# Designs tried in a protein design chat: VHH binders against c4kar8. Part 385

Target 1, 263 residues: c4kar8
Amino acid sequence: MAELSTPSPASPAPLDGGRGDELEKFTLRGARQILQLLQDLITHRGLITAHTGGGHSFMTAVLKVDEERGRVVLDPSPDPQANRRALAAPRLTCVTQLDGIRIQFPLVGLGEGQDKGRPALFAPLPAEMLRLQRREFYRLQVPLAHELSCLLKAEDLARKPVEVSARVIDIGAGGVAVVVPTGAAEFVIGGTLPACRLALPDGEPIELDLEVRNLNRQTQRNGTEQLRVGLRFAALPRAADTRIQRYIFKTERALNAKARGGL
Short names: E, the ipSAE of ESMFold2; O, the ipSAE of OpenDDE; V2, 0.75 times the mean of E and O plus 0.25 times the DockQ between their complexes.

## First folded at step 23 (VHH)

Design ni10 (framework vhh_7n9e_1; at its last look DockQ between E and O 0.48; V2 from the best seeds 0.67)
Fold by ESMFold2, look of step 23:
Structure ni10 (fold): chain B 263 residues (1-263), chain A 124 residues (1-124)
Amino acid sequence: as target 1 above (263 residues)
Amino acid sequence: DVQLVESGGGLVQAGGSLRLSCAASGFTFSSYAMYWGRQAPGKGREWVSGITSSGGTTAYASSVKGRFTISRDNAKNTLYLQMNNLKPEDTALYYCAREWPSFDAYLAEYMQHWGQGTQVTVSS
């Protein structure tokens, strides 16, 4: 059940830092375009982060599109709490990437049911989808084999300094997203973590200050929960920026070559 | 039920001070980072400050840094905002929240746990 006890205004921040209509250029509203993009997500088995509000999200995927009924079918979480939050939410904000392009779409009217005897979540087709093909939205999804980590210098619940080795799940020109075990450290949106160390495959770890941009208790596809922390680079030195850009470029090239090698 | 009740607002002259309080109930207050936000007339919601669950780390919007101090008393389930050297542009409805949406400008998240707010009006 939703814990709404007061009226809530729209989002506390604007969608962009400039003119609000800039997103219209990236907005797909045609039924054919939306169906095509959803089918592309199915074909590429795109992993989707569904934000349910209140600092919670869960990992899902579009299993199919039921064009006759005008519905999408989503993979439910094995965690029943994640499913209850999703069903109680007035909307899901779904975020994913397809070929390095950020895809975002709302789902409204989510319901539960079965698909071929398996539990599933259903929603009407979204009325719009964002396909944000711009460099400022780009985040490389870090391959698990790279085992990229970031040593966070934070505090535990007792205000004692702690160093947490956090797995880097994505990286862009402006920051990283990491996952942290529950209870390993405390974070606050807007907070600064000084003297963290980002371990790239080449060279010594990069020392940098990080700013917390988002916090989500995220339920993984296997039902386990981790804290996902979005971190922005503060005052990135030129040499560090060059190494990060090189890593992104090299990894993109390698991933594209692997995709073609499967043909 | 999660309940957040703000108090301490009022009318104050520029350069003055106010201390806001937020009384929390219906959840384990000491387990959550807490936030202050504000909304000026005709404007969207603005993040003002945040504090970790233990109180060990604080953060501030650049517009209030050095003038505002966030604090908490976990034994009393209360969040505070000390506002000094107030300016007319600080005029807004101030509210506390148990979560804050991503600073990612394009992720439209639904905020669930926030109070009704207390009005702060700063005259010239």
Scores: ipSAE 0.728, ipTM 0.906, lowest interface PAE 1.0, mean pLDDT 86
Fold by OpenDDE, look of step 23:
Structure ni10 (fold): chain B 263 residues (1-263), chain A 124 residues (1-124)
Amino acid sequence: as target 1 above (263 residues)
Amino acid sequence: DVQLVESGGGLVQAGGSLRLSCAASGFTFSSYAMYWGRQAPGKGREWVSGITSSGGTTAYASSVKGRFTISRDNAKNTLYLQMNNLKPEDTALYYCAREWPSFDAYLAEYMQHWGQGTQVTVSS
């Protein structure tokens, strides 16, 4: 009776060497670095999108780092269903930004409890955190006072062409993140949206092709579900790139001036 | 529980064709975009193709564009990948996957519920 050695689940092969190597440069694994970054998130009251799987996410924040117990304390969702999903998930993917730098980290072993008499979620400290510091990953959070919109050309569930006006949440040299109503259109990662129009404050909309890079279903605090779509500029004319860069620079300067107490 | 079962892999000569199938269960198949990925020996998982829930829009990696065709039958809860003009570089374990929200699907795992995969081997 030959014991069929159940092939040990092959360790996930390292991500393709070149891109994987680049990602490793931005991965923090040091305990001190991780703790510091989490503390920074607390200090800045950084909102975190926690992905629970199945296309669902909720907004949370790091409330506390418990070094003695080796755990992080998170703000639970006001939606009990979101919390149930979170607790049932084998892994949370947490995404946030600090100073325009994207931060991503996994949490596993989520539990619920009380912190100072308030409901809280608990997880062991992450073993690694991704901090994308390169300028190429920098994205400006679009101020509410300077709203940008992007007209997306896509298809609906009936395969009918639709135009969706999407609010731009963040913008960088490489692309935009937008929010669309759930069900407004269908998206697929890697898909191209041709002849979209990005509206900037300084002139006529920019026509460009966009590639879908990520999809995030988010439940807001009010219970409304939204779809966040990460879009890469697939074909950006040089003139358009210049305009986008100018906008980013101008807006960033204005935000910094305001933060320094400037009118 | 979400289940994905891939089939249709095998040994084929360069220039040959294969059709992969992925049987889905445990979720509303027609409500989700579906994807194919592959993992070559000693390499990480690579995105290959995607299709919207309705099947109206498809996407392909540059390496397979023009050679591979993704399709789906929602009535049968089945995802397909027609692979033509296969090359030795296409040798990999092919996986079916359902969407997982992530910031950058090309840098990190953006798929959930990977099946066991089906082996495709293309000989010279």
Scores: ipSAE 0.748, ipTM 0.894, lowest interface PAE 0.6, mean pLDDT 86
ESMFold2 (binder alone), look of step 23: mean pLDDT 81; pTM 0.817

Design ni11 (framework vhh_7n9e_1; at its last look DockQ between E and O 0.53; V2 from the best seeds 0.66)
Fold by ESMFold2, look of step 23:
Structure ni11 (fold): chain B 263 residues (1-263), chain A 124 residues (1-124)
Amino acid sequence: as target 1 above (263 residues)
Amino acid sequence: DVQLVESGGGLVQAGGSLRLSCAASGFTFSSYAMYWGRQAPGKGREWVSGITPSGGTTAYASSVKGRFTISRDNAKNTLYLQMNNLKPEDTALYYCAREWPSFDEYIEEYMQHWGQGTQVTVSS
């Protein structure tokens, strides 16, 4: 019996079909480099977003690398449904950030089993990993203590206007990612949210229009599900852009100083 | 299982109109955002339009905005695309989908639930 072909290719190409060649210079294919990068993720206890398709992802981590068997070992979700989606997916697209550098790699052939008596997910080592070491890919992970929020002007499930205060989890030059309670409002990729308000620490909230660029039902490490919404800034005034860049710059420096001085 | 069946395609002269339908079954249609996509001969998939589960918000690719209208009838489990002022570059296989991959990430997320499509051919 021949294996069923899938629409997921071995390389992570975008839908518009043009940027795969642009990413080649960021692509690691050597076994030694791949093993070292995976070990770095283990050492730093990096949280990984594993995309399973169909608008779903779950949070995981690389627990270990088994060089003898050529496998990576991942932490399963406490939510059995998230694990079932991962095992059913033709590929798992893993995304994380290490020291401000975006790391991305595919895993195919995911299986379940046990590692030292605990449930675990297993996959062959990836044949390639992306290290996107470019400023435009940078997203500042917002410290929880900053309580950064964005007030979204959206509609609820009954098509009635609703304001949703969403926690900002990351911020970059072109947009933010936020987390909202599931069911609080409706979103659609490509949709616009006019007159939202981004609250930065240094003054009055910024009024801005946002466009939905991605939607992901993300299962957290504790098994609960949140809606992650990726939002692009539309028509950002220069004063607002300056405040955003200042926030990113100051926060990045403060985080780097804490890492050097504290641990 | 999820099933999406498109209809309403055909051959039309430039400037004409067509209305596409997508009949949905196997899931609670009113709980999902829905999308139209298209694939022109020899080209990749293109996002065309999206609509929220309730129908309250719509979105369109710049190439079709003002000419195409997405709508849904949740009582009939049907998604629609009204296409007006059609142009030869609109020639494609049109399909409906229950999800769409991220726009801004260098990630190919596979789509799990889309229809077989209906052909639209616009002659000049």
Scores: ipSAE 0.702, ipTM 0.904, lowest interface PAE 0.9, mean pLDDT 85
Fold by OpenDDE, look of step 23:
Structure ni11 (fold): chain B 263 residues (1-263), chain A 124 residues (1-124)
Amino acid sequence: as target 1 above (263 residues)
Amino acid sequence: DVQLVESGGGLVQAGGSLRLSCAASGFTFSSYAMYWGRQAPGKGREWVSGITPSGGTTAYASSVKGRFTISRDNAKNTLYLQMNNLKPEDTALYYCAREWPSFDEYIEEYMQHWGQGTQVTVSS
């Protein structure tokens, strides 16, 4: 009777400790720091993308920090379905940017109620907030005054080739996030969109291949549903990369100048 | 409620083939991109393949490209994965998913719409 030695459950491979350690450097866990950062978000009226899971998100904002009750007050979505998803989600992942720095934090235990007679969402204060200071993670939020567009070559529901002009929401060295009307085209994560055209203000559009990295159905504050598509530059010529970097730098400088009270 | 039920897994020798199926219910199947993922023992979930709602566009992980074929039958609410030339490295629990987490390393999305998975074991 050979005792089949039950293979010892392989210890979960240590999460690649290096990436975790790097992220830890940017994680705030101090109560005071967290409160301050949340207050800063309020002060700057920072729009937050709240991810509810399942590829769904909605736009929100921190309305108030209730220190006495240890909770944060969020602006509910105008879409009741988005709010239901949020309340049903075990975790809300909030993503925003402040001063060009990406901020991410989880909220758990979301509830609904009223704040000063207005509908609001409530959650306990986050235990941690990620503040990414590394330039490598920087994505420029494209100002409305400096609109960028990306012509996407995709297929519609009938498998017919279509060109969709998409607004660029953010841009970085590695890619762009765009918004498209729901149903304008079909996308799949991991899919490649060949021969797309990114329009920059400084010249002719850049032709490039894009890879779909993420898909999110997003409800805007006005209640309109849009598809947010995260796209990676699959093959970017050096000249194009230089132009993109120049645009980012120039735009960032302009935004900073404006923020400092410059015209 | 969204339900996904995977089937078709089993034990196969290296170089062999399997066809996985995923029966979907509780949502409009034809309106969603669908995905296959897998989880090997002691590893995280890995994206394997995706297909658009119409089936017009497919995508594959580099590790399975040329060997695996994703397809769908919207009339049957069923997703398929044809796996050819299987390798021991393909041994994993295979999942069907309606959504896939962002490849953004920073966004952990709770995916509620995974099946229980079907075990594929490839012997050398």
Scores: ipSAE 0.703, ipTM 0.892, lowest interface PAE 0.6, mean pLDDT 86
ESMFold2 (binder alone), look of step 23: mean pLDDT 81; pTM 0.821

Design ni12 (framework vhh_7n9e_1; at its last look DockQ between E and O 0.47; V2 from the best seeds 0.66)
Fold by OpenDDE, look of step 23:
Structure ni12 (fold): chain B 263 residues (1-263), chain A 124 residues (1-124)
Amino acid sequence: as target 1 above (263 residues)
Amino acid sequence: DVQLVESGGGLVQAGGSLRLSCAASGFTFSSYAMYWGRQAPGKGREWVSGITQSGGSTAYASSVKGRFTISRDNAKNTLYLQMNNLKPEDTALYYCAREWPSFDEWLAEYMQHWGQGTQVTVSS
């Protein structure tokens, strides 16, 4: 009777502890630090993308930090449906940028009410906030004064080839986020958009292939719904990469100079 | 309420084929891109395939490309995954999803519109 040694359940491969450890370096858990960062967001009127799940998000802002009650006050969406989704969500994921640094934090226990007679959303203070300082995570928010566009080659609902001019909202070394009108084209995560054209201010558009990495239906502050598409550069020529990096650097420098009162 | 019900999983030998189905209800099926994902034991959820609303465009993970085919019947509110030339590495719980989080793991926790999954086991 050969004792079939039940293979010891392979210890779950340690979650690549390196990535987790790296993320921990950028995670704020101190109450004072969290409060300060939230105050900074208020001071700078930082726009926040609040993800409610189901591929939906809305634009919000931190209006107030109520330290006495241990809660944060958020600007509600002008879209009642977005607010309903937010309130129904077990967790709200807030994403923003301050001084070129990506900030992400969860809110749990969202409620609605009034702040000074105005509708507001309330949540307990986040237990943690992620502040990504690494350059590899840097995404330049494209200023309205320096608009970038990306011509997307896609298909419409009738499977007809269409070209959609999309506004670039952020750009990094690895890709762009764009906004398109809802229904302008069909997208699928993992899909490739070939021969797209990214327009930079310094010359001719860059032709490139883009991979769809994320899709999000976003309600803007004005109540308009848009589709936010996260796109990765699938194959970027070196020359194009250099141009993109140069643009990012120049734009960032200009923004910083303006922030310092120099422009 | 959004409901997704997967079926068609089972035990198959390496090199065999399966066809998975996902019945969708509680939303306008034809208005959404749909996805297949899978989760192997002890691993995270992995994206497998996606299809646009009209079915005009499809995408596949490199691991399944050329072997799997995603399709949909909007009149039946059903998503399909034809799996050919199955390998032991394809053993997983397969999920149907209306939304797929960005490949950013952080957002994955907020995607709730997944089915319960159907088990696919490929034996050597």
Scores: ipSAE 0.734, ipTM 0.903, lowest interface PAE 0.6, mean pLDDT 86
Fold by ESMFold2, look of step 23:
Structure ni12 (fold): chain B 263 residues (1-263), chain A 124 residues (1-124)
Amino acid sequence: as target 1 above (263 residues)
Amino acid sequence: DVQLVESGGGLVQAGGSLRLSCAASGFTFSSYAMYWGRQAPGKGREWVSGITQSGGSTAYASSVKGRFTISRDNAKNTLYLQMNNLKPEDTALYYCAREWPSFDEWLAEYMQHWGQGTQVTVSS
């Protein structure tokens, strides 16, 4: 009997997850295009989710671009553990949105230092950035004042049924992202949560089945850690889909009116 | 630091069964949801199954539902995969993981904590 070979650990997953041809039309690789997009993020003060791996992420922003040294400067977390994870990670996967367009880019070679006497994180400019201009990637960032919530039917650590009222932080045509306190319930990627209820301002909550698509212990800008759960709508009746799209449309209009100093 | 060691693979005939084990050390096993993945020769990684920290909820890829059962024993720091009614297409290197990348993200997250795997070969 031949013994089984133990292969070497696989290298880190590629940036595009094996969807190379599909992503090519969205990929920016020109140095000037990348610099301009990073500058746009700085100008609009774009909030960025930086994924450090191991099921962790933290919120950051690009503070500046140092073109002479070929580096970006990032805002560190107030949580020292989030910064340690970022520095230990072989790669940060950065995700944000600018003018309704999802922006994603990798940063490698992250280091720590000072910028104008204040702590900062530094990385070489990314070699590529994805600008994903497709409707299904759009996620409305839910205004805090809306207090949008989703009642999740899950289980706690003792395997007891629990209902968790989770704050919705973003919503799109295909799902929501919510935050819950750590330890409030147990989740697993690929798991289903039947008969959850999404509370929208117009009318009764929508009953829907949700599938867990991502799960991150996310460090917020104030330094606290929450569990971010990405949830896909399993199947939506047309009426529910219409209500969700109407909420998104009305909220976008209200936000645009405030940005122009009008409505 | 974190170590995940799979065992229980081998050669089995179609229709047979195997039980895989994953011994965990270097972390508090009961605090993590756990996953099985597999990689067939020349193919990408495939999510197979996941289980919550307490074991109260499980999830399976459609290709293995009804045939595979994930379980855990937190007192022994061990994750299991019972594989029944095996098919040749189940032939792969099976590994356990403490994390799984987002299903929805186009940009793949770095996956830091997985085992080296145990080979399962299913012959006709």
Scores: ipSAE 0.711, ipTM 0.911, lowest interface PAE 1.0, mean pLDDT 85
ESMFold2 (binder alone), look of step 23: mean pLDDT 81; pTM 0.817

Design ni13 (framework vhh_7n9e_1; at its last look DockQ between E and O 0.66; V2 from the best seeds 0.68)
Fold by OpenDDE, look of step 23:
Structure ni13 (fold): chain B 263 residues (1-263), chain A 124 residues (1-124)
Amino acid sequence: as target 1 above (263 residues)
Amino acid sequence: DVQLVESGGGLVQAGGSLRLSCAASGFTFSSYAMYWGRQAPGKGREWVSGITQTGGSTAYASSVKGRFTISRDNAKNTLYLQMNNLKPEDTALYYCAREWPSFDEYIAEYMQHWGQGTQVTVSS
């Protein structure tokens, strides 16, 4: 009975040495820093996208930091299947934003239990947290009060051309993330969506080509499953780029002003 | 359990052709986009191609565009990769996958649904 050696999960390709070094500048490894950042996430009620692998994710939040036990308490998904995936995953990749700064951290050794009589997920404290301060990595979370939409030209399951109005959840210089109903259209990573239309508040929609860079089935806190699509601007005219940058800047300024109590 | 079994690899001379197959089981094959990837010795896994659920849309890495063709037979639960005009640089272990990690280098997701791979070796 030859023990089929389960192929060791291929270590993620080492980040190209040069890019890896740059990322290290933004990596927190200090226990105190990590605890503080987690506490900040609690204080701000930061929503976290927890990636479980296989193109699946769910929305969670840090509920508590248990320093005595050296663990973090997370809000479980309302979807039992998402929780099962999370518990089965060798690692969760948690992604969030605080004050416009992208935060990413891994959690390993996830377990389930109860916190104060409520279901909760538990994990050891992360050994590292990535805090990206670089503007080039900045993604503006689109406020609910300032909805952006992107009309995607795709094909449905019958290979019929379809236009899908997608809500933009984040936007940056390089692209957008959108959410679409599951089954609304077919997408493939690496695929191109031609002649899409990004609607900005300041004028006519921008026509642009988009490349699918990421696909995630995401369970929302309300239990609804959506497809999150990460899209890169494949060819962005200079004028369009300027408009997008202006929008980002203006919106960020407004958000900051509101946060300071000015609005 | 999701199972993917690749076949069709082998030794071929530069300029030659191979057709890879991936037999899928343990899930509704027609409900998922499918992907080919490869891993050359000493390199990380590289995305090669993708195809939508119905085969309506396909995507290719720039390195293989115009030479490789991805297709699928949903009735047979099988994914294919026709590889033409093979080059020594195409030498790799080829995998099929039901999911693919983000191209976002900052999001490392564990891929759970990969086959064992099939070796393609292109000699000069």
Scores: ipSAE 0.659, ipTM 0.879, lowest interface PAE 0.7, mean pLDDT 86
Fold by ESMFold2, look of step 23:
Structure ni13 (fold): chain B 263 residues (1-263), chain A 124 residues (1-124)
Amino acid sequence: as target 1 above (263 residues)
Amino acid sequence: DVQLVESGGGLVQAGGSLRLSCAASGFTFSSYAMYWGRQAPGKGREWVSGITQTGGSTAYASSVKGRFTISRDNAKNTLYLQMNNLKPEDTALYYCAREWPSFDEYIAEYMQHWGQGTQVTVSS
């Protein structure tokens, strides 16, 4: 009888669920490679989404690498709660993109302090970084000037139908990520939003069904919180798929041409 | 701190039913979408079902749709899972969670708040 009162077995398996070996071929563990990649992020002023767990993240950047002390220096959030969550997290999972390649790396042992008299976050250099150099991970960062939007048909917090015009922040072959004000509507991972409308610049909006794939309360660089919603396209008709791929291709070409011409 | 406590598991014959409960404390329950997950021995975590903050919308894994019903009572801070027509492959430790990791992003160590779980065992 006493053994039957013993607590349940250990905690559930890690979140990556056995994907460790499939990711190994994308993993950098060489110290010099890691330092160079971090420096590239600094040079390109890459914005980083730092995930603190519990469905929360904040926007940051790598300010510098302190090679003498073996540390990276991160920009803290203006929101004190975001900084507290980061400092309390056992790992800070950093996600960004460089030249269309998704970069992901963990930071452990995060601490706060000062850098040149300004508040800063510090962590030891990561022991590994992922460079996910595969087309299926590609997400076009939508230029703000395009004002790309997706009309979501959801429910508000009174269970009433609501249409939310959500700004599209990135788009890939399989879906979009959007931001909405916190509290504008309710969402659940796995839920379906039928008959949404994606507004592309080149014609009438595309009507499509969307599935919620991720939800994250993201603290912006100015300290405000928005809900980031990752949405997967249902099976698209060929015409809609073609329009989306054409938008991605044209926008990438235009961004590349502007970068060359602006040097 | 956040606390989630599951109950209602047990041994049941195939074709039977069970109702799981999850008592929540330490946070504003009505402000969060809630989830049920399960883990069979030797397997990773499996998303089972989710429900919005008010209960206005629900979602289910294809393997349980039509057999399981998620619900919540925000006045009692309690999440429920009604499981009907149970099959041996439903055997697992079931737990509730206040969050779920991205289905599409490869983000390790993304999940912080889940319960201890309650065992469901379905025999032939």
Scores: ipSAE 0.713, ipTM 0.907, lowest interface PAE 1.0, mean pLDDT 85
ESMFold2 (binder alone), look of step 23: mean pLDDT 81; pTM 0.817

